# Designs tried in a protein design chat: VH-VL binders against b7j9k3. Part 41

Target 1, 255 residues: b7j9k3
Amino acid sequence: MTTEPGDRAWVLHHYPYGDTSLIVELFTRTQGRLGVLAKGARRARSALARIEAGRPLWVRWLGRGELPVLAQAEELGPFLPLNPLQNLSLFYVNELLLRLTQRRDPFPDLFQVYEETIDALCSEPGEGWYLRRFERRLLENLGWAPDLAHCAECGRSPDAASSEHWLYQAAHGVFCRAHAPDAAVAIEAAALVWLRGAMQTRSMPVWNSSLRRCLEQELLVHLGGRPLESRRLLTAYLRRTQPAMTIQKREEHSE
Short names: E, the ipSAE of ESMFold2; O, the ipSAE of OpenDDE; V2, 0.75 times the mean of E and O plus 0.25 times the DockQ between their complexes.

## First folded at step 18 (VH-VL; framework fv_tislelizumab)

Design u1 (at its last look DockQ between E and O 0.57; V2 from the best seeds 0.70)
Fold by OpenDDE, look of step 18:
Structure u1 (fold): chain C 255 residues (1-255), chain A 121 residues (1-121), chain B 107 residues (1-107)
Amino acid sequence: as target 1 above (255 residues)
Amino acid sequence: QVQLQESGPGLVKPSETLSLTCTVSGGSISDYYWHWIRQPPGKGLEWIGVIYYEGSTYYNPSLKSRVTISKDTSKNQVSLKLSSVTAADTAVYYCARVDKEGSYLEYFDYWGQGTTVTVSS
Amino acid sequence: DIVMTQSPDSLAVSLGERATINCKSSQYVSDYVAWYQQKPGQPPKLLINYASNRATGVPDRFSGSGYGTDFTLTISSLQAEDVAVYYCQQYWSTPYTFGQGTKLEIK
């Protein structure tokens, strides 16, 4: 069996395989999503028993098949206990990758975004724009991100300085008011500009709902109309723990 | 406290144009998106359309060919025009908005009291 | 258009008892659902947004739940002032649509 070179990886999910093994879904830097067989991982004394989501690993695997054997797994950092919001957010991000990526399809850019997102979830769990960033970058890396720079009909571009509303339609992109389809949702021009950018800075809080809605609609298309359980759970948690209505002042738009 | 008040003719003849005004007090219309919603007697609610901050509009596809929404900032008023009315357009007409400034979400915190419009010869 | 279907059309509940109203959307709408209370001769009043967020000033006995296509408004202990018609609304996509309404009466 040929030993593959080591790779940085994150555990997305694991489930039992036989009496003593686990199938582990990894997200790796160079191989993309990788399923591995962790033999003996369910044994009480197994070093592999500590494989958990939200922790970076250095991994090596043996074999060229669909499920190579996990040969080595080393922790690259300390385990940090996650609160419920962090756990749900991680679960959501991981489920997106599990549902929308194919195995052995590397996305180095997305991997970096993923790591940054995980780090952000640990340090700033209440900041939803990191999830929006991840969602957009995921769509971009998969080649599914619609053009947000131009009206799909006339080619006019959103201006961040404009108060003009644009319309978003999943799978089709954006439309100016004059060319908006019958089924669409409103989104701020500035929010569209933010989505088109590097998204290295926080989105405006006032955009949160529109960004969430638009990206959720887009992802749902690629999920075959089957929403994520993690999304449901995360949404439910957020609604229970966050204020229903925050006074949004115009002053926030000027920042 | 913001207050919305719809006004207009209570009776309109078939094929004529229904014209309503929503007068807003306690706040500027410039800071919000304004919606029109109607309710036929004994029936549910139907969203008619919206006018946005910059003055652009978006209408229910079922009515867009007949609907015009506009605003007059000097008078702090939003207007609705519905052309070629029929008996089916008989309803209570409401103007409404969301509480949050600049919100793109279309649930409605504030409603006018509504104005009844009857289409009859 | 997304169709919002409420059930039942009418409901009679005893004072102090629980009232439950259901709303089903014809397609996925996430949590972008609002509930309104409308009393005779009055405009609708917002009760719930985002399926489960109680609007300001709304009594605790009112609660909303649901996600995706099935939503529920619950009044834990019916009061006399709760007699009204209740509407659900989706704001997931245009055109924004309402349920047909549920008339709630005291038994």
Scores: ipSAE 0.827, ipTM 0.917, lowest interface PAE 0.7, mean pLDDT 92
Fold by ESMFold2, look of step 18:
Structure u1 (fold): chain C 255 residues (1-255), chain A 121 residues (1-121), chain B 107 residues (1-107)
Amino acid sequence: as target 1 above (255 residues)
Amino acid sequence: QVQLQESGPGLVKPSETLSLTCTVSGGSISDYYWHWIRQPPGKGLEWIGVIYYEGSTYYNPSLKSRVTISKDTSKNQVSLKLSSVTAADTAVYYCARVDKEGSYLEYFDYWGQGTTVTVSS
Amino acid sequence: DIVMTQSPDSLAVSLGERATINCKSSQYVSDYVAWYQQKPGQPPKLLINYASNRATGVPDRFSGSGYGTDFTLTISSLQAEDVAVYYCQQYWSTPYTFGQGTKLEIK
């Protein structure tokens, strides 16, 4: 098709092209990730809406090549200013999509999760449960999520009511305590059950830090061993701005 | 205020089993996960292994065939056994705790005073 | 195993001057790095977790930084009581491993 119907989309990234234009990476509801040329977008009198991350757009594009032209971009809501932590969280989610998805590969379920993630990060200012949910749903949509319902060796299932820990090994799945591999990390059984469910939490889960390690290890396998710059920046920001809170949370559980 | 005290023999002969105990006061060993870490004289630190809340263990692969960590909640003690020792096992041995609540992130904020073990042939 | 390599092996610094100790992991460890201070005849004492979080009671002159594979411990103004051996440690994956240590002395 040379002309696409209008579609809902989000800006993942953009960079200058020539004097007046942008190259824009979009995440679209119906076509997945798409690179477009936004001609004249940097002109003072551009007909296109402001191109920036964190806002939904209604877009149309022309052409079927690798870089179609953005013909229409209209903002679907008011500007919502994000604080620095919210911006870094958004950068992280966007970088995951840029690094792990292919252009023109539709993921309607992931698109819905992306929108839910943006909504959650606006209402939850810290690095929170919604990032773990996005990470897990991304892996599921790409076909990389391991079976968390059964020990990879014996088939036992985690029980959320149990205080039993399990072992997580990226690329290999989960193991009950009897079948721990040589290089693995511990994780709560309840966290594994949460990852299999709806992953809806109104507050930061106590096991978010152990989930963070496990999911980061899993994602790193698929990033080809090249970690995300956004993760480094987000982590550095959290440690600089909230070191006492992080230490106090751990010490309250330790003491 | 939780205090940790390692105890055991100062001298062990080669090929014998080294047996150490970490006695905990001011708290219950059930509130923590327990690690053993050793330090040869004038050298760096080596992680030996961990015993988790439910009693399962996980050991450094380099020592796994020779090491056993156990606990006795009635005596409030954590124990280390290392079999078939050689001069290379001469070290200060530390027990260390990690809070079992919230996550399994193993940096060691509480250490025992250490006990010196010499393996002398 | 993840190897943690510290540099320098020893360091002499004048009182009141800045001391810098580096630690490099053989593979990615994110920010799952801790730093310890060990004075003669004492057990190690936790200074830093998560690469940059000061532990409770650690003076403000101690700071940590780094991510991924490269980590730094900095003492902004050396005090006499800071004479010790310093270790980095990763807790990204088992087995947990320590650097070989850096001996800090007053010049």
Scores: ipSAE 0.662, ipTM 0.828, lowest interface PAE 1.6, mean pLDDT 85
ESMFold2 (binder alone), look of step 18: mean pLDDT 89; pTM 0.914

Design u2 (at its last look DockQ between E and O 0.59; V2 from the best seeds 0.00; counts 0 for: loop humanness VL .283 < .304)
Fold by ESMFold2, look of step 18:
Structure u2 (fold): chain C 255 residues (1-255), chain A 121 residues (1-121), chain B 107 residues (1-107)
Amino acid sequence: as target 1 above (255 residues)
Amino acid sequence: QVQLQESGPGLVKPSETLSLTCTVSGGSISDYYWHWIRQPPGKGLEWIGVIYYEGSTYYNPSLKSRVTISKDTSKNQVSLKLSSVTAADTAVYYCARVDYEGSYLEYFDYWGQGTTVTVSS
Amino acid sequence: DIVMTQSPDSLAVSLGERATINCKSSQYVSDYVAWYQQKPGQPPKLLINYASNRYTGVPDRFSGSGYGTDFTLTISSLQAEDVAVYYCQQYWSTPYTFGQGTKLEIK
């Protein structure tokens, strides 16, 4: 008696193929991104009709060619409903993978980060620290993350306890204020130190806006200047619905 | 109730240095970082540069060799010097700040009234 | 430097009609765009930040839209007090740059 092999995977995207089928982009634990043909997935009451983003699957596929056939897809957990912001965040994370990775290029550490990111976005309101962590870890796994530990000119290191600003220049790294290059933007030393660590925070960091700009600039280098549709939609939603991205002065009380 | 007042000579001769101050009342310059922005007559706005909390500066590359921004916390003033002026430096000069958001954001929500500088023989 | 190009250079619109001003950046700037209104003899006044976020105290007839390189300021029903020059500005990267301005008049 032999058990059939399988793999843990997530749906990144799917689109129609023929009258009854889907082509599905999967992110798998062992083989990275994989395109598969889901035959008959658009039929009513198909077992494969539950091919959707946002929850893990156990998958098995057949064939070694360009478009293997999805033989089995089994849900590995209950559906948890996502609000519009959570859905846009998921779309963003998935679009980054679709644009920046190749099929059949495994990234086991990134797969773990992806799952941690999905868990965090399901449990936390608003756009949070977990998207900044995913962005940084993606760059690290693809070999594109700049050295944030040293000024690119003099080798000095940021100190999180310092209120000193640093300069960020996409594709070129970070600079202390004494070595500011042209075409750079200010960022807090604490943000640079956070990016080198575990990247966990109990609330939205005060330096989030500087960090978002810097990480978006870095990712754009690798997107060939073509922006993500998901990012456009996500930021439009955030500006309309999430004024908590601004910090209010503390109220003072007299007794 | 923060108020910004730019001051300095309204007329400067070519090749000289123009020198402006922005005096802040109703608040402390130490709570913000400060920008200078100018507007030549009948033209748009040009960002000159910034002085940060720590006193370090960053300048528009087009002006970098001629500009100095400084501050004096004891007088609650931010200053601009632009050397070797020509007629092209004739403009209204504004000091400006960014509202506090806890991060570096460069939309200018508070402006001084501006002071006109004419460079002429 | 990122060039911000506005169109049109001037615009005449009847009272109560919609006015539309466009701004295009020479490079991607995400939504890091602000819009300003400037009346004669006055400093600029911030209307919009983050391309679409109406700043506090700005009437709701003003709206902004756009992302990436193409941005729009819209006045849904023009009032006489809206006669001014309007500027877009990017704060994506230094040096921070402004558009050349659009003069809005009543037709």
Scores: ipSAE 0.768, ipTM 0.877, lowest interface PAE 1.1, mean pLDDT 86
Fold by OpenDDE, look of step 18:
Structure u2 (fold): chain C 255 residues (1-255), chain A 121 residues (1-121), chain B 107 residues (1-107)
Amino acid sequence: as target 1 above (255 residues)
Amino acid sequence: QVQLQESGPGLVKPSETLSLTCTVSGGSISDYYWHWIRQPPGKGLEWIGVIYYEGSTYYNPSLKSRVTISKDTSKNQVSLKLSSVTAADTAVYYCARVDYEGSYLEYFDYWGQGTTVTVSS
Amino acid sequence: DIVMTQSPDSLAVSLGERATINCKSSQYVSDYVAWYQQKPGQPPKLLINYASNRYTGVPDRFSGSGYGTDFTLTISSLQAEDVAVYYCQQYWSTPYTFGQGTKLEIK
């Protein structure tokens, strides 16, 4: 069996396989999500014990098929201990990839966004806009992102300089007020413009709720109406540690 | 300290138009979203509609054909009109908003005391 | 419309005891749920937002929990001043809707 050329990868998840092995779900640059069999990874002093979420690896695998054997795993950077917020955020991002991507479907753009998101989670764990960026880019890469540039009915475009009311509906996109369906949710024009952009700059804190709600609705559609447990846990943690009113006041003063 | 006070006729005849005003003191109506909510006697709460920052409105589909919400910045007032009223429109009417300026959050932390409207011939 | 259903409709609890009120949404609403207390002749007062965030000035004995479709308001130790009607509300999507209310009394 010939060894594949290898790839940069992140561990999304692993679970036991037999007495001594692990199945490891990797997110790779060139192969997308890749499941591998890590033989002997559960043995004492296994070199594969370094399989941890939140750490970049160089990996090689042997064999063809759905679960090739992990032949090599080298650390590409130090592991940093994560606090509870960082852990939950990582868990959430990883679960999105696990639930919404297919194996062997590469997304180089998304991979970059993922790495940037992980880095951001490490350095700026309180910045929720990185998660919104990831969510939007995930939807875009998967071809599920609705058009946010035009009212679905009349084709008018949101103007960031305008205070005009816009509305969002999952799967359908955006609507001007005149054509918005009854079940749509409010969102700032400027927030829509931000979502359409490169999202290289922080979103306005005042948009946080709107952005979260819109993206959550959209993701939920593709999750088959089954929400992520990680999101529930993350949300619960944030509410306990960062009350909404406190966050809003802090964000207003930090701008 | 922002205060909201609803006012209007306590009695309206069937088929007429109910007109209410929410007078805001201690702050500007600008930069906030204003809601109307009603509560029939002994019953729960029903959201009527909202007027947004730029003046656009959204109404409960159950009432949208009869409801008009507007605002007068010069008077610092928000208004509700409900046409073709029936006995079913008898309720305490509240104006409300959130405390976060410019937010689309739709829970309500500021309420008026409410004004009672009875529809009767 | 999203229907919010509270249970029970009425509840009698002894002073100092725990009171629990449930609210179920007809569809997923994430944590976009608020709880209100309403006393006779007064407007509703916000207690909880985002399902579990205690609003400013609300006593510690009040707490909210839940995510998705099932939500709970808990009063850990009922006080005399807690006699009121309590409402849940979703603000996930329009039209915004309230539960039918739960009347809390002292046993």
Scores: ipSAE 0.741, ipTM 0.892, lowest interface PAE 0.9, mean pLDDT 92
ESMFold2 (binder alone), look of step 18: mean pLDDT 89; pTM 0.918

Design u3 (at its last fold request DockQ between E and O 0.54; V2 from the best seeds 0.76)
Fold by ESMFold2, look of step 18:
Parts: structure tokens; C-alpha cells; sequence
Structure u3 (fold): chain C 255 residues (1-255), chain A 121 residues (1-121), chain B 107 residues (1-107)
């Protein structure tokens, strides 16, 4: 058996194995996704910290085979109970990783984005900008993000100050109004500029509905047309619980 | 209250151009995105196209070669032209709006009364 | 193009009873699904957006459900004023398309 150095990790998913054990899917800083056997993890006096999603752990494992044994798990942060929306958001982020990444495929930049996403969802109770940022950064890290800087036909660039719409076509990129393709949907120029930048904001972007539709279409291409159970549950919850927001009127003279 | 009134000729000859106008009262056409939708007699609905706030258009590919949607802010009107008409273009024509919600959404929350156009020799 | 198929094509229901109308999309449309009511001689009226959100002024007896490709409009207690043709419409991708309609009648 080969030992691995200790590593920072997050639990993505786990399920029972045998009488007292768990199979755990970890997202680790240095090794990417890793499946481990957590022997005795369900015993009352386990030496391992409680294995649950949303809590950062320091982990150490034994072996390089298909299912190494979890030798050590220590809590790295305080316990913060999650409300139902936070749990559904976490489930969604974790399901994206489980469906779109491979085990033992390191993504250190994505790991940082994941941690920033968890911090943001714990600080903000509603569905927010941080899910759109995670979706975009995931696509970027996996090499699937479209070029948002240039119309795929003529090379023109979106201007964030313009009220002019653009067309988004999943798997094919973005188009200015003059070169609109079939099977495309409208999106704000400002939304495209936001997606290619730092995606830092004080509140939900005004154009969130456009972002949500376009990013979902793009992710669905890579999910092989099989949507996420977590997305269905999250969406159902949001429709039941989120009141209508006041919507800013678009400027009459903006371009 | 905002009101939408479609108008135009009730009868158009084959191969001619159908011209319709949607006149908006009680509000400005600049506050909304405008769609045209048609319904042949006893049949379902077909989306024709949209004109956006800044005046650009997007059309159903099945009609794109024959359709023009435009607006005239000074007259508070949205217009539809459909060239080279045939009997298949006989329908009730509706203008419809989408309220600004800070994002592009294409469910139609307010419709005009419709105007009937018959294409006949 | 995304084909929207409604079932049944027509439906007769007694006053006060439940009416159920189904809509199936040929492709995934998430929750980007609207329902319309069209009474004789009138334009369509928006009932539901985002598959389940009632539009302003729509009575509580109307509800929508579904996600992805399979959607349902339910009228929990049919009233005489509900005699109409009902259409579903997707706004996931262009061209935006409507179902063929379901005619609802009093039995």
C-alpha cells in the first residue's frame, strides 16, 4: 500500500458500506476527486471526524488502488448548520463535480473556486451570483467555456455599457444582433462581460434569468442531455419560496 | 391602462405584402419587447418574431425570408410586414408584449385583441 | 425545433371536478414552460410561467407542475368560465413553440 500526504478536502457524497463504514467521495486540493473507504466511520466513538458534506477536513489515506482507506480525518472549520436552500445549493455544486470530473484528476484552481462558492452560499441565503460564477469557472477549468469576447461570425465584442442584446447558442458561442443564429436565446452584453471577468458583485445580477438559462444550456451539453436531480430540486424550492424582485427599467438611450 | 390595437387590411391578395400595425396607448412602446404571433383559423399558435428595446429583430426561421418587424417611437407603433403571402398566411395576427423583468423572458403576459387577415384571390 | 405535444386534444369535465392537461416537449426545456388560456373570440391569456408560477390575477384553482420534458396543468375545481382552449409554450430555445391546444368543455 502507498501512503499519500495529508490534504485539505471536502466531502461531496457518501453512502453506507458494511455495518459501520462509509464509502466517501472527496474533493481534495491536490488529487482532485478521490473515493475512499472510511472504516468504522459510523461508530459512536470513531477516531474520524464526522463525515458530511459542507465541512472542510484534513484527510490522509492509505493505498493507491481504486478505493484507498481513509486513515485520518480532522475538522478544519467550525460547524455551521445549513438551511434547506444552502443544502440544495451545496448538493447542486457537488453533483456538478461528481458528474463532470474524473477521480484523481487535479484541479487546484477549481478547488479554490469551490471553497469560495461554499463561503458565499453560507453568507447569502438566496440563490445568487456565486452559483453562476461556479458554473462558469467549472466550464473554464474543464476547457469547455465558450469565447464570450467576440461574435462567432464577425469578431465584434460586447460592450458592458450597452443595452444591446446578444445571442447565446450553447456549444457555439455568442453572436451580435446582426449575426443571430437559429436556436439561440437573448442575453445582455453586460452579462457576457460579467461572465468573462472576476464575477464579483454585491448582489444578484439584474440579468440572472439570462445567465441561468444560458449556463444551464451549456452545462447540459456536457451532461449528455441528462439533467441534474439537484437542479430540479433547487429550482422547485426557489419557485416556492423566492418572492418577485423589483426589476430596474432598461435605459432608453443606452447602447 | 396600456392598450394594444392591431389594425390593417382584412383582405390581401396572394403574392402581395401583408402590412399590420399595433398601436399602443396608455404607455410607451419603449417600455417593452414586442412580439408578433399568429393563429390560422381553427389551428394553433405560431410565433413570428420579436423586436427588442434597441430596435433589432429576431424571426422564426420558417418565416425569416418574408418577414419584417419594425417600430416607430414617434407614432408609438409596432409594425409587421409579411411579403409574398399565400392562403397559408390567413390567420388572426396578434401583437404581444413581455414586461421588462431585468432579463430576457419569452412568455407573453399581455396580448392585443388580434386582427383577422384573409389571403384570397 | 422543439415540438410541444399536448394530451388530450379535447377533454370534457363536470363542473367542480378536476381537469388535467398534459404537455410533452420533444427536448429538455427545464422549467421554461408557460400555459395560456384562450376563450372563444379572445386572445390567449397567460396563466402560468416557469411551469408552476401563477400569473397575476389567475385563480388558485389553476396550478402547473413538471420539469424537463413533462408538464401538467391542473384545474382543481372546474368553473363554467374555464371553458377554453389551453396551450403550453416553451421558451427554452428559439423558435419559441406552442402545443397544438387542448379544448376543455363542460360534460
Amino acid sequence: as target 1 above (255 residues)
Amino acid sequence: QVQLQESGPGLVKPSETLSLTCTVSGGSISDYYWHWIRQPPGKGLEWIGVIYYEGSTYYNPSLKSRVTISKDTSKNQVSLKLSSVTAADTAVYYCARVDYEGSYLEYFDYWGQGTTVTVSS
Amino acid sequence: DIVMTQSPDSLAVSLGERATINCKASQYVSDYLAWYQQKPGQPPKLLINYASNRATGVPDRFSGSGYGTDFTLTISSLQAEDVAVYYCQQYWSTPYTFGQGTKLEIK
Scores: ipSAE 0.749, ipTM 0.867, lowest interface PAE 1.1, mean pLDDT 86
Fold by OpenDDE, fold request of step 19:
Structure u3 (fold): chain C 255 residues (1-255), chain A 121 residues (1-121), chain B 107 residues (1-107)
Amino acid sequence: as target 1 above (255 residues)
Amino acid sequence: QVQLQESGPGLVKPSETLSLTCTVSGGSISDYYWHWIRQPPGKGLEWIGVIYYEGSTYYNPSLKSRVTISKDTSKNQVSLKLSSVTAADTAVYYCARVDYEGSYLEYFDYWGQGTTVTVSS
Amino acid sequence: DIVMTQSPDSLAVSLGERATINCKASQYVSDYLAWYQQKPGQPPKLLINYASNRATGVPDRFSGSGYGTDFTLTISSLQAEDVAVYYCQQYWSTPYTFGQGTKLEIK
């Protein structure tokens, strides 16, 4: 069996295989999603016993098949315990990758975004902008992201300087008011500009609902209409911990 | 405390234009989303459309060709016009506001008392 | 349009007993669901948003649950003032749509 040179990887998911082994779904920089067989990982004294989501690894594997054997796994950093919200956020991001990517399809740019997302969820727990960023970047990398720069009918472009509301329709993109489709999510022009941009900074809180709905609807198209359990759990947690926002005036937000 | 009050003619003839006004007191109409919703006698609720805080509008596709929503900030009023009315447009018409809680949503926190409009010859 | 279907159309519950109203969406709407109470001659009053969040001033006996397509409004102990028609509403996507309503009466 040929030993691969190794790759930086994150654990997306693992599940038992036999009495002593795990199947581990990895997200790697150069190989994309990679399923590996971690032999003996379930043994009490196994060096592989600490395979956990949210920790970067250097991995080597043996074989070229669908499920190569994990030959080496080294931790690339300290274990950082995640709180429930962070765990749910990570679970959500990981489930998106598991459901929407194919094995052995590398996305180096998305891998970077993934790492940045993990950093953001660790440093800014409870925020949603980095999830929206990940969702959009995932769609873009998969070639499924609709054009947000032009009305799908007339080609007019959203003006971020205006507070005009546009209409987002999953699988079709954006529409100006003159060409509003029968079903849509209303979203401010500036939010669309943010969404089609680099998204390196936090989005405006006032856009949270519209951005979430737009991206969730888009993702659902590609999920075959089957929603994610992680989304449900995350949403439920957020509602319990942040049940109601304080009523605020728009003018107070300097938008 | 914000108060919404719908007003307009209680009777409209077929093919004419229904015109309603929602007068808001106890707060500015600016910076909020305003909706019109109607309820035919003994029936459920139907969303008509929305006017956003900057003045953009979006209408129910079923009514889009006949509906115009506008607002007058100076009068603190939101208006609804529905053209070419028929008996099917007989309903109680409500104006409603979406509150601002860090994000705009489309559930309705505040409702007017409603105004009854009957379309009859 | 997303069709919201409530069940039952009407129910009678004894005072102090639990009342349960269901709402089903024709498609996924996440937790973007609201419940309203409407008494005769009055506009609807918001009870629940985000499927399970009680609006300000709403008694604790009212609760909402559900996610995706199936939602439930529960009144744990029916009071006389709870006699009304109840509506669910999705605000996931335009056009925003309501259930047909459930008439709640006292036995």
Scores: ipSAE 0.923, ipTM 0.959, lowest interface PAE 0.5, mean pLDDT 93
ESMFold2 (binder alone), look of step 18: mean pLDDT 89; pTM 0.914
OpenDDE, look of step 18: ipSAE 0.759; ipTM 0.891
ESMFold2, fold request of step 19: ipSAE 0.744, 0.710, 0.748; ipTM 0.861, 0.842, 0.861
ESMFold2 (binder alone), fold request of step 19: mean pLDDT 88, 89, 89; pTM 0.905, 0.906, 0.906
OpenDDE, fold request of step 19: ipSAE 0.919, 0.916; ipTM 0.954, 0.953

